# Miniprotein binders against a2bj90, part 2

Target 1, 235 residues: a2bj90
Amino acid sequence: MSRSARRKTSALNTVLRVVEVFASIQGEGPFTGTYSVFVRLAGCNLRCPFCDTRYAWSLEAGKPLGVEELVEEIARYEPSLVVITGGEPLLQRHPLNSLVEGLESLGLRVQLETNGILPAPARDEQLWRVYHVVSPKDVPVRVPGAKLHPSWVDYARATGRAWFKFLVANEQHVREVAEYVAKLGIPRSRVYIMPLTPEKLDMKELLELHSRIASLAVKWRLNFSPRLHLLVQLP

## First folded at step 5 (miniprotein)

Design mh2
Fold by OpenDDE base, fold request of step 10:
Structure mh2 (fold): chain B 235 residues (1-235), chain A 85 residues (1-85)
Amino acid sequence: as target 1 above (235 residues)
Amino acid sequence: NPDELIKKAEELIRKAEELVRRARELFEKGDTEEAVELMYEAIELFLEAIDLAEETGHPELADALWEIIEEMLRLIFDFRRHLES
């Protein structure tokens, strides 16, 4: 490959399609309560009926941003954590590795959110170094086309930098999660259950749902993830 | 009384083991749905026994009972997969 072809392939690996960048509190998973900058990437390989970020499903919903510019933008917030989310961030895997390299070079902690359909990071990827919260959509919510890639279990075991966050609405869903993690050999300490929130819950109903799912987490010896941002009315 | 709680845990375990036995017999007959239900009833009793083991300061018993639950959960998963195939 000519030097020009390498430069063109390098240029394609330096642009992300970004929906939004904002500072808030991480509301979910092992980093709940952390002051974070959120980078919402465009494009998703799923169409979950319960998705609260449907506007990020199309790649065209994102603006093209250079990795260097995005690193500088993130750094201005002085975050305790950078959360890379969106539709499915791993659809932009190549420029995402470049983003992670830039952020890590500044000493910023990075957490990725993924649906776990695409393969886990390989050891030679910059993504190998960051934290991952995998949110499977096959169990229990049975989203069409969702299947957890087995390499995420291996990545979790090898690195200790992955957690699995399952959406649950009731005890039957918690049972299905318990079966699934037992079958896959995922330690319970790495499993979070989170309320599946239907559209149009009021604050009282939202709290009642959180209470029920938290009690089930205790019963089944699983970690509980709130939807803290919904409870405290942050983005 | 810790001794009374331990006796209660032992009773729960015995009841759970009987349900597991019945569930296996039902599974061998092809009554998979009913077998899964009985296995979950047994898991509920084991979870109650774990609570008592933790309350009485018997973490080793709690861990051993959890390993039984995990084995049962793996079996239930395999049974469901067989029904879906």
Scores: ipSAE 0.764, ipTM 0.911, lowest interface PAE 0.6, mean pLDDT 93
Fold by ESMFold2, fold request of step 10:
Structure mh2 (fold): chain B 235 residues (1-235), chain A 85 residues (1-85)
Amino acid sequence: as target 1 above (235 residues)
Amino acid sequence: NPDELIKKAEELIRKAEELVRRARELFEKGDTEEAVELMYEAIELFLEAIDLAEETGHPELADALWEIIEEMLRLIFDFRRHLES
């Protein structure tokens, strides 16, 4: 068998532990507003106190799905973007690369969401060619063991396909983000600050928080990310 | 009046540079928290000067001031990490 045929056969035999698949709008980061299919993978290497998706922490929370079956399910939605999230999707790196190959073969655009603890894609991985939004959990809200792997900065510089997103509540948080990205050499053009939303905000409070964080983004010459799905009440 | 804005930017820069010199002296004495506050006061003045440099068509000045801010932020980062247990 040719190398191409052997790789195709391997992709058909891999499985992913999947918590949920659903269509919605990407509400955060550089692709905000895009009609998307979300694929939430099971398993996480962190236990963040502010996590909204604690039900995805255990690998056992996911159902085993074959890569080919999952590609077909995703394609039926006709998405403009496929968002792979979780838990931490890179815990299932090998079958994830197979999924990306399948999605790209259909011309589907892919974005990965990651906490950045595991290394960035190597040049020979299918993940190398997709978009990444990296959310380090060491700043400003610090989670034990959440050190960003340095390869993500190298990857962002080499490819232009990674951005770094930080939850902030106030200017002190923004200062800490600014210190962090300056130290690591992350260009401001790759940085998003996003409102850290407490539970049970009403719409007025949510809009006021968005306004405050957007003003800080302008002041510090950083990109602003909304939490659009909260504003428009989508999942 | 661009000449007035340029003079204002020069005054802001001079004031910020003095604050930085004072902050460095405080770092040498071990007065780290006070030094960091002075550094952020200087950063505020540099940010205002950057706005004026952009408004008056001096992007090279704005770029230079931003590089100074980034150096200051890196120093502040190092100080915070050394103060943690």
Scores: ipSAE 0.609, ipTM 0.868, lowest interface PAE 1.6, mean pLDDT 90
Fold by ESMFold2, fold request of step 10:
Structure mh2 (fold): chain B 235 residues (1-235), chain A 85 residues (1-85)
Amino acid sequence: as target 1 above (235 residues)
Amino acid sequence: NPDELIKKAEELIRKAEELVRRARELFEKGDTEEAVELMYEAIELFLEAIDLAEETGHPELADALWEIIEEMLRLIFDFRRHLES
């Protein structure tokens, strides 16, 4: 088979449905504060009532982009971190692995954001080597159909490259997270609690909520994640 | 006063253990919501005892108390989830 035919077959198989690509600061989780390029993939397997990116739910919200073109676009930003998010990025798993391969070939560090319903990466996937922030949606608010795949806990233990992030509004939510992570055997060092921000919070209210959730994180010896981009008004 | 702090930690642990015994009896009787609240009352006392253990230079006690809390949390999860079926 000629190299041209092989290249065309690969290009057809390595297309991602992309909603947006933009530079900003990672505002959440273990890489908070890092200059990042965000790649938001279309499609989600959930319809969370509290979702703030509903515009990414439909696969049709994304435009098709070839992986090679996307890698070049990302590289032009010279990011310290590439954040792949969505919707649910693992719905486009095959071309996503190709994107990760391209980004890694340029020495770019990659973080995936996932709701954890689909399985963690296998050892032979490019995704095995990148960082993951897993946000289960069956606790504290139980979203229908949101069941964390057990492989994510195994992956986190085997690799040290996954963290678990939970939206909480009060101590009852934190108790539920504590019960959940204790049952699943997730070490507290891998757990983040983050403010569940309702609409229409002014800056004072946003800071007060951050203070309350941070105090609960200290009490329960969990990591705290801000919504830094909201505090500093970045996308 | 380190001796006073150690005595306080011991008292908190005794109180927490009594609450756990009562909570387990309530679980056996099927009074799940009351039992869970009593377990959380005990957890609050254990958390305070953990702080005192760290203040008095007893990190192994603090670690042991955390293991107790985690076991209690697993029990709460199981009792609550089982009764939902």
Scores: ipSAE 0.549, ipTM 0.848, lowest interface PAE 1.8, mean pLDDT 90
Fold by OpenDDE base, fold request of step 10:
Structure mh2 (fold): chain B 235 residues (1-235), chain A 85 residues (1-85)
Amino acid sequence: as target 1 above (235 residues)
Amino acid sequence: NPDELIKKAEELIRKAEELVRRARELFEKGDTEEAVELMYEAIELFLEAIDLAEETGHPELADALWEIIEEMLRLIFDFRRHLES
């Protein structure tokens, strides 16, 4: 391989397509309430009908940013957590590993949000070292093309650094999640159910939905994830 | 009274076991939808029995009942998958 080909492959591994970078509170999953910098990556391999970040589906919705520049930008917020989200962050896996390396070198904790379609991190990836919240899209609402990659269950068992977050609207959805979790051998202690919010809920309806899903979480011995950012009107 | 709660849990378990038996008979007949419904009724009774086991300080019973629920959930999953195929 020529020096020119190596430089082009190196350059591809150091640039991310980023939609937005912002500081807020993590509203969801095991890190709820954590002061976080969110890095929303562009591009998604799904088209979920309930997606609230449809603007991130195209790679063209993101700007190209260097990994080093992005690490410096994130570090200025002094976050308690860096949340890598997007459409699907693992579509940018190579530069994402470089980003994680940079962030960890500063002692920053990193959480990835993924739909779990792409393989879990391998032991030789920097992504192996971070936290992962996997949001399967094949249950309870079956999104076309969604299938949890089995390696995420193995990764969860091997590392204890993965959780699974499911969007649910009612008890039938919770039942289907319980079936799925039992079948795949996902430990319940790693499972979160979260309200599937229709578009245009008012605050009263949103609170009522949270109450219903939280009660179902207790009934089914699952963890509950709020949509805290919606409840407190943060980004 | 803890003794009354344990007796109630035992009654719930017996009722759940009867529903599971009926569900199995329905599965053998091919009445899969009705069988799944009965299995969920049984799971609800087992969940209530778990609450009573936890309240009365019987975590081992709660764990054993949860293992039964997990087995039932795996069966239901396989049945649903067969219905969709």
Scores: ipSAE 0.769, ipTM 0.913, lowest interface PAE 0.5, mean pLDDT 93
Fold by OpenDDE base, fold request of step 10:
Structure mh2 (fold): chain B 235 residues (1-235), chain A 85 residues (1-85)
Amino acid sequence: as target 1 above (235 residues)
Amino acid sequence: NPDELIKKAEELIRKAEELVRRARELFEKGDTEEAVELMYEAIELFLEAIDLAEETGHPELADALWEIIEEMLRLIFDFRRHLES
């Protein structure tokens, strides 16, 4: 392979398609309340009917940004956490490993948000070292084409750096999550249930839904994830 | 009275075990939906017995009852998968 072909493949591994970069509070999962920079990557392998970020589904919705430039942009916010989200961040796995390396070199903590369809990080990837919140879309919401990759359960057991965040609307959904985690042997301490919120809820309805799902989390001995950003009206 | 609460928990456990027995018999007949419903009725009784065990200072009993619930949840998952196939 010519020196030119190696330079072109190297350049492809250093550019991300990014929809948006913004600072806010992490509203969901084990890092709820943390001052965070969010990096929303473009492209998704799903078409969830309840998705609030449909504008990120196409790779063309993202701008090409260099990894070095993106690390500098993130560092200016002085975040307590960097949250990599989007459509599906692992569609950009190669440049994402380079981004993680850059952020870790500055002492920044990184959390990935993924739908868990693509394989978990291997031990030789920079992604192996970060925190992962896996949000399966097969259970209970049964999104077409969603299937949790088994390697995420193995990764969670090996590292203790993965959590599973399930979208639930009612007790039947919580039961299906309880069945699924018992079958897979996922420790309940690593499981979060989170309200499935339709776009049209007012604040009263949103609080009532949070209360109901939180009570079910206690009943089923699962962790509760709020939609804290919606409750406090942040991005 | 703690002794009365433990006696109530023992009665809930006996009722739950009977529901699990009936659910297994229904599953063997192919009545999988009804079997799953009875298993969840049994889980509700075990959850109430767990609350009583915790209130009376019997954490070992609460843990043992939760292990039974986890086994039942694995069985229910396998039953649902059979209905979807």
Scores: ipSAE 0.746, ipTM 0.904, lowest interface PAE 0.6, mean pLDDT 93

Design mh2
Fold by ESMFold2, fold request of step 10:
Structure mh2 (fold): chain B 235 residues (1-235), chain A 85 residues (1-85)
Amino acid sequence: as target 1 above (235 residues)
Amino acid sequence: NPDELIKKAEELIRKAEELVRRARELFEKGDTEEAVELMYEAIELFLEAIDLAEETGHPELADALWEIIEEMLRLIFDFRRHLES
């Protein structure tokens, strides 16, 4: 492949299908509270019944956008963190690595949100160096086809750059998470439990659920993740 | 009184170990859901013993009890997958 053909192939891999770009606060996981720009990529390999971003399931929901243009748009927000989410962003893995390269060249810190079905980054990918919050959908609510790829546990141990986040509604769910992470060898320090909100809740109900799940996190010595954006009414 | 708390932790551990033995008997009888619930009763006692171990300055005991809990959780995981098949 000539040098010119290699450059053209790279340019073709620099288009992402993007649903939305917006600034807000990271409300979940280890970076809770950080001023962030969210990049929601189109397409998902799951149809979770509790998904609150169903509008991103189809690749056709995204608009094609060049990586360079996207980097410029993100940079204008001056974020402390860039959160790449979706759907499932690893469905667009190749151009996603190009986006990460562009963001890192500007000194922007990047976090990826993934359901973990596709493999963890290889060492030669730009994604190797970013932070990952992995949300397996095999437990406690079993979503068909949602098997966590085993490479994510290996990646987390090798790099310290991955955490595992689980939606739970009650102690039976927490027990199932505890069983799962013990079996897979995921250290409790890398595990977050977060309130599962399948229905519309008023603020009192939302706070009560947060309190209940936080108490369970303390009991089981797991990390607690709020859904902070819901509590403070941000997108 | 730290000595009373240590004594309490030892009693909790002894009781939890007996519950685990009973749970294994229930599993062998085919009373598998009851066995899992008894295992979780034992885990509750181990968790309380961990609290007491930390309160009395015995983190090594707390760590050992966590290893036991994690072994029990792995067993329960395998048990639940067996029931699903």
Scores: ipSAE 0.593, ipTM 0.867, lowest interface PAE 1.6, mean pLDDT 89

Design nh1
Fold by OpenDDE base, look of step 5:
Structure nh1 (fold): chain B 235 residues (1-235), chain A 110 residues (1-110)
Amino acid sequence: as target 1 above (235 residues)
Amino acid sequence: SEFEERFREVVEKMKELIERYKKTGDESYLEEALELAYEAVDIALESGDPKLIVEALLLLAEVLHLLYEKTGDPDYLEDAEWLAEMALEYAEEHGFPELAERARRLLEEL
């Protein structure tokens, strides 16, 4: 074995392709308002037309970072939550489990953002222990190739550590979400609807959209996720 | 697509390297094939084509399996198993039965 090959494969389990690391407020889902460090991983298995992080779609958009170095970098921010996001974080599942282990050893809480196409964590994975916000892309706006993996429903039931966040633009979308989660047996208490925000909205239009979707959330008895970071002009 | 053409070119080079390895037993061909397998994964992920993604993951798993057989390094086996499982699940979810069957066969060999 050349020292090069061992370094490259040990790198698979210990190195993440990372686009950016930054501190902000969690703007979305059940942890909205939490002071968080965001770790945006590179690579995505989808090409959502409404994606606001298209720059993270390629693995090449990320820099290789060692798990240990990344844990140390995150810890310096003294976060209340570590949010692992990206394109699709679960494309880097092995080194991601190592990252979670490192973060948990420091007593840090971890939340994963995933599109739910890849399987939910197994019981033997470090990822089993963390919080997950699953954002299906098959309902109401159907992205080609998107389908929620059924194991996420089972994971949610077994652990209580999963929530489902759906992008919606109107009442028809909210109806489709309500029907979809009912069919899958997902409790409404675990469902969030979030405004689908076009890139060109001004602050007034953004607030009006939030108001409309929040009112629909109340009407349909679903949780509402803001895009709080957009409203308060944080990253 | 431009991505499919680039992907095929990389895959053809990988196959040639694997064939050279099978003939010579020279691990250097597997090391080169591994680099190309990562490139194939990057191309596939850039394309966003689920079929190319599954194919790329399987190719990477196959090269890692060959490296395990050659070296006995358990890290290669663990990585190959995970990639093959991910490829299987992705193939099943996207309706690629031939690729799913290829993934199952690889998992049986691991």
Scores: ipSAE 0.012, ipTM 0.270, lowest interface PAE 9.1, mean pLDDT 90

## First folded at step 6 (miniprotein)

Design li23
Fold by OpenDDE base, look of step 7:
Structure li23 (fold): chain B 235 residues (1-235), chain A 108 residues (1-108)
Amino acid sequence: as target 1 above (235 residues)
Amino acid sequence: GSLEELFEEFLEITYEMLEHIYKAMEAAKRGDEETAKKHIEEALKLSEKLLEIARKAGSPELEKLARHLHETIKEMKEAFEKGDFERAIELMWEIIETVLEIIDIIES
């Protein structure tokens, strides 16, 4: 076996800490309605009080999975999109680049969900090629330790493959988002507002909240992200 | 600065350090030993700054974790020099775990 073949095999032996893999519909952001396989990675650099995936904050919540095995598992679902999420996927940046390489080799589209604290992909990373939905946690509800890395704005302008999704509960939050994106020079066409949902909403309350936030999106000329999976009762 | 400002600085430097670790791993994967060495050396310098900030903050716990990061990065440098990429990956995970412990302390 040539030195080149051994280097390729060692790169394939990269392991990810994975909490869960499942198929569903992408319920949020620019790919809403897409049949997707979700890969939830373990470990997060935030402690958001409104987090619905607190079980993924620790690395120990994830099982070690080889990149090759994970690519094969994902491919069996025949997804229209692979969504990489978790706590914060970019904490596992090195093995994540290997995963993306494997998925792209099969012609699969990949979307990353990130809190935007860690730097955007560099041009030499496999992650440069994928779609990103960045969810800043410094506006409108400030989470301690949350600061959007400036490189995400540059990445969005350079590639057109990034969107920014903000959790909002009222018009004041929408105003704060509008001011924030204007200050940072984020194009409004790349901004989504999404309902901040408390844990105990019934379906009627959830629909009413969606209606209010959608109306605010129109008023403020921003894109609206539903939580479609909650509305249709999918994972 | 305030304690909060020191913690913010500590996190910013921690994330910059991680970026250099990841870039070193990617360079090593490509067989670019020179670039890998450059990035691991920058990560090592940043880990020294973390020790200084932890001392200024008066946090023995952060100082312990920053010291652990610094020693782990030294070992990772040696792993790269030996061409032991398996060990470098193990050390990368140890760095990530230590960073998460730092976050737990700062965000608590």
Scores: ipSAE 0.596, ipTM 0.848, lowest interface PAE 1.0, mean pLDDT 92

Design mi2
Fold by OpenDDE base, second read of step 6:
Structure mi2 (fold): chain B 235 residues (1-235), chain A 107 residues (1-107)
Amino acid sequence: as target 1 above (235 residues)
Amino acid sequence: NPDELIKKAEELIRKAIELVRRAMELFEKGDTEEAVELMYEAIELFLEAIDLAEETGHPELADLLWEIIEAMLRLIFDFRRGDFEEAEELMKEIEKTVEEIKKIIES
């Protein structure tokens, strides 16, 4: 066995705290409609009042899973995309790099979802190679302790593998996003606005909100992200 | 009629430029809230003018109008936060682009 093969096997002996693994469609961002396996990691550095996955906030809410076992579980679904989400996946950055290495070795495409508080991947990380959807929580929703790390803008420009997904409820929120992306120099082609959905919207209210925010996306020349999984009643 | 659409775009641009001028005067006085409102009214007029410029085959005018909007959005961002370090430079950028637009619409 070559020295290279022994280094690959030692990196896969890492453990992730995983809340759930399931197959569905990606309902949000640039990969909307893609058949995906979702890996929801435990632990979050935020406490967003609008969070639909509050059960993932504690690291203890996740089960410890080995990276090798998790790669095998994901591969059985034959996904078009692997979506790594959770609370904040980058809280488990070290074992997450090992997971990405395992998934990429099988030819699987990987998308990370992050709140963008932690630094973007460095060039020597396996995470450098994957797709990232960054969802800032400072603008416009102003979650306490949220601040976009500036390295995500640099990563987006250097790689073209990052998109920014902002939660918006009205035109004032869209204006604040437009100001923010102009100031930070985020390319508009990489910006998505998505409806901020309060708890307990019915389907009529949900469709009306989507229509209003989509019209604002056209007016302000921004990309629109649906919450497609909510519209089609999938996980 | 393309000629009527161009003339409408020019009218919108002239109105937007006047709003920008008034907003800049208000910023100098410290009337930031009212200045930001006028800047957004101007941005909406410039967005309408961009649509007309694109429909009439004037992409160069649309690009200049977008450059103003981006500079205005950066200025608004800084003013909302009380950060005025780049404000003078952004104002000069806006003024320069306004003069380039005037040359196009007066030709």
Scores: ipSAE 0.786, ipTM 0.912, lowest interface PAE 0.5, mean pLDDT 93

Design mi3
Fold by OpenDDE base, look of step 7:
Structure mi3 (fold): chain B 235 residues (1-235), chain A 107 residues (1-107)
Amino acid sequence: as target 1 above (235 residues)
Amino acid sequence: NPDELIKKAAELIRKALELVRRALELFEKGDTEEAVELMYEAIELFLEAIDLAEETGHPELADLLWEIIETMLRLIFAFRRGDTEEALELLKRIEELVRRIKEIIES
């Protein structure tokens, strides 16, 4: 490989396409209520009809940021958690491993949000050490091209650092999630169901939906994820 | 009354087991849609029976009821994806669980 090719590969491993960086409360999953810095990466391998972050689908929607600069920016917020989200963060796996290394060197906890289509981290990746919330898009609402990569189940068993979050609107969806996790051998303690929220719910409707889905979570012995940020009107 | 709750749990379990039996017969006939509906009705009854079993201090029964629910859910998923081999294995497991549950509620 020429010196130029090595420099290009090195540069590609040190730059992320970032849509936005902001501080808020983690509203979803096992870290609900945690003061977090969100790093929304650009690009997604899906086109979910219910996606609230459609502006992040294109890689071009993100600005190129150096990993070192991004670590410094994140650290200024003094977060209790760094949440890597976006479209699909694992589309930028190589520079993302570098980012994780930088953040861990500062003692920061990191949580990745992924749709689970791409393989789970390997043991030699920095991503192996972080927390993962996997949001399958093949159940209950099937998104075209969505299929959970089986390595996420293996990763969850091996590390205890993965949870699975499913969007549900009714009991039929909860049944389908229960079937799916039972089939894959995902422990229920690692499963969260979360309300599938239409774009135009008022607060009363949003609360009713949360109550209904939470009751179903109890009935089916699954964990419940709120959309806390929507309930408390944070970003 | 704990005795009344145990009797209610046993009644729910018997009804659920009958639905499972009917569903298995429908699966053998190829009536998979109707079989799946009966399985879901049985699951709802088993879920209610689990709560009663736990309240009455029968965790071993609750564990078996949960295992049959999980096995039934896996079976439904196997059918939906056309995995005949796994479906046959799960059917055998359901039959064994039905036997074990009956032994407990008839004792």
Scores: ipSAE 0.023, ipTM 0.306, lowest interface PAE 5.9, mean pLDDT 90

Design ni23
Fold by OpenDDE base, look of step 7:
Structure ni23 (fold): chain B 235 residues (1-235), chain A 110 residues (1-110)
Amino acid sequence: as target 1 above (235 residues)
Amino acid sequence: SEFEERFREVVEKMKELIERYKKTGDESYLEEALELAYEAVDIARESGDPKLIVEALLLLAEVLHLLYEKTGDPDYLEDAEWFAEMALLYAEEHGFPELAERARRLLEEL
C-alpha cells in the first residue's frame, strides 16, 4: 500500500460530516435536564417514518469539519455533557473515536446516541469509555433494516454505561418492550420508554401523551424518558 | 435439539457453582453463575423456545437473589424481582402453568 493511501486513510480519520452544533438541554434519557452541546452527525443507515431529523439522513447534508476544530468549538460552550447524535453517528466511527479522545482530554463527559444496528465499541476504542443511549428500531415499531446488534447487550453488561430507549405509543408497545428486554437479560433499570410523538401534536396533546406513557412506565416499573426539549420549547 | 443440549450443560454448571457457594460462602462462584445465567438467556433467545426463555429468566432471578442475600445490594433484589415477574408473565402468556407456579414461589421468597 503506497504512502499516499496511508495518508488518505489518516486524513479520513480526522474529519467528520457535521450537520449542526448547538447548545441546549438534554431532553431525553438518563441525562435529561443536563446542559449539553449537541453534535449532529450526517448520514443514517435507517429511514424511520417517525424520524424528526430527516434532514440528517444524507452524508451530503453535513459539512466536513476537522476533529481539532470541532473539539475547540464544543469547548467554547463549557458543556456539562457532549451529546453526539445525528442520523447514525457510528457510520463515522473512525473520526468519532478521534473526537472522543479530544473531548476526554479536556475532561468533558460524552454521551452517544445510536440506533444500535452497528456493533458496540470494542475495548480498544475510545468510544468504549463514553455513555451510550441505544434506541432500537426493531421494537415495538419495526423499521425495515433495523436489528439490534447483540454486542450492545454485552457492552451494557460489561460497562454499565449503556441504556436502551424505546419509542412507545400505548400499553401494548410497553408490553412488547418489556418482553424484548427481558429476553435479552437487560434489567429494567437500563430501560427507558419514551412517547412516540407525531409531528402535529399541540402542547395539550403532547402533555396528555406524556402523562399516559409516564403512567405506563410506573405500572411496568420502567424508566420514563420525556421529550423535555419539546415541552420547554428548546432545540 | 442442539440448543436444549447447550442449555442443559449451562444449567448443570450453574448448579455446581451454586452448590460450591453454599459450601464455601465464596461470592466468586455466584459471579460465575451470573455469567452462566446470562449465557442461558442468550441460548434460550437464540432457540426461540418460549419454555427455555422462561427457565432461563427464572435461573437468572435465582442467582440475582443469592447475590442480594450475600451483598445486600438492592439492585440485585430489584433485578431478581423483575426477571421473576417477567418469567411469570411470559409463562402465563404461553401456557406453562408449572413454570408460572415456579415463578410465583420465587416471588414469594424475594
Scores: ipSAE 0.496, ipTM 0.811, lowest interface PAE 1.1, mean pLDDT 93

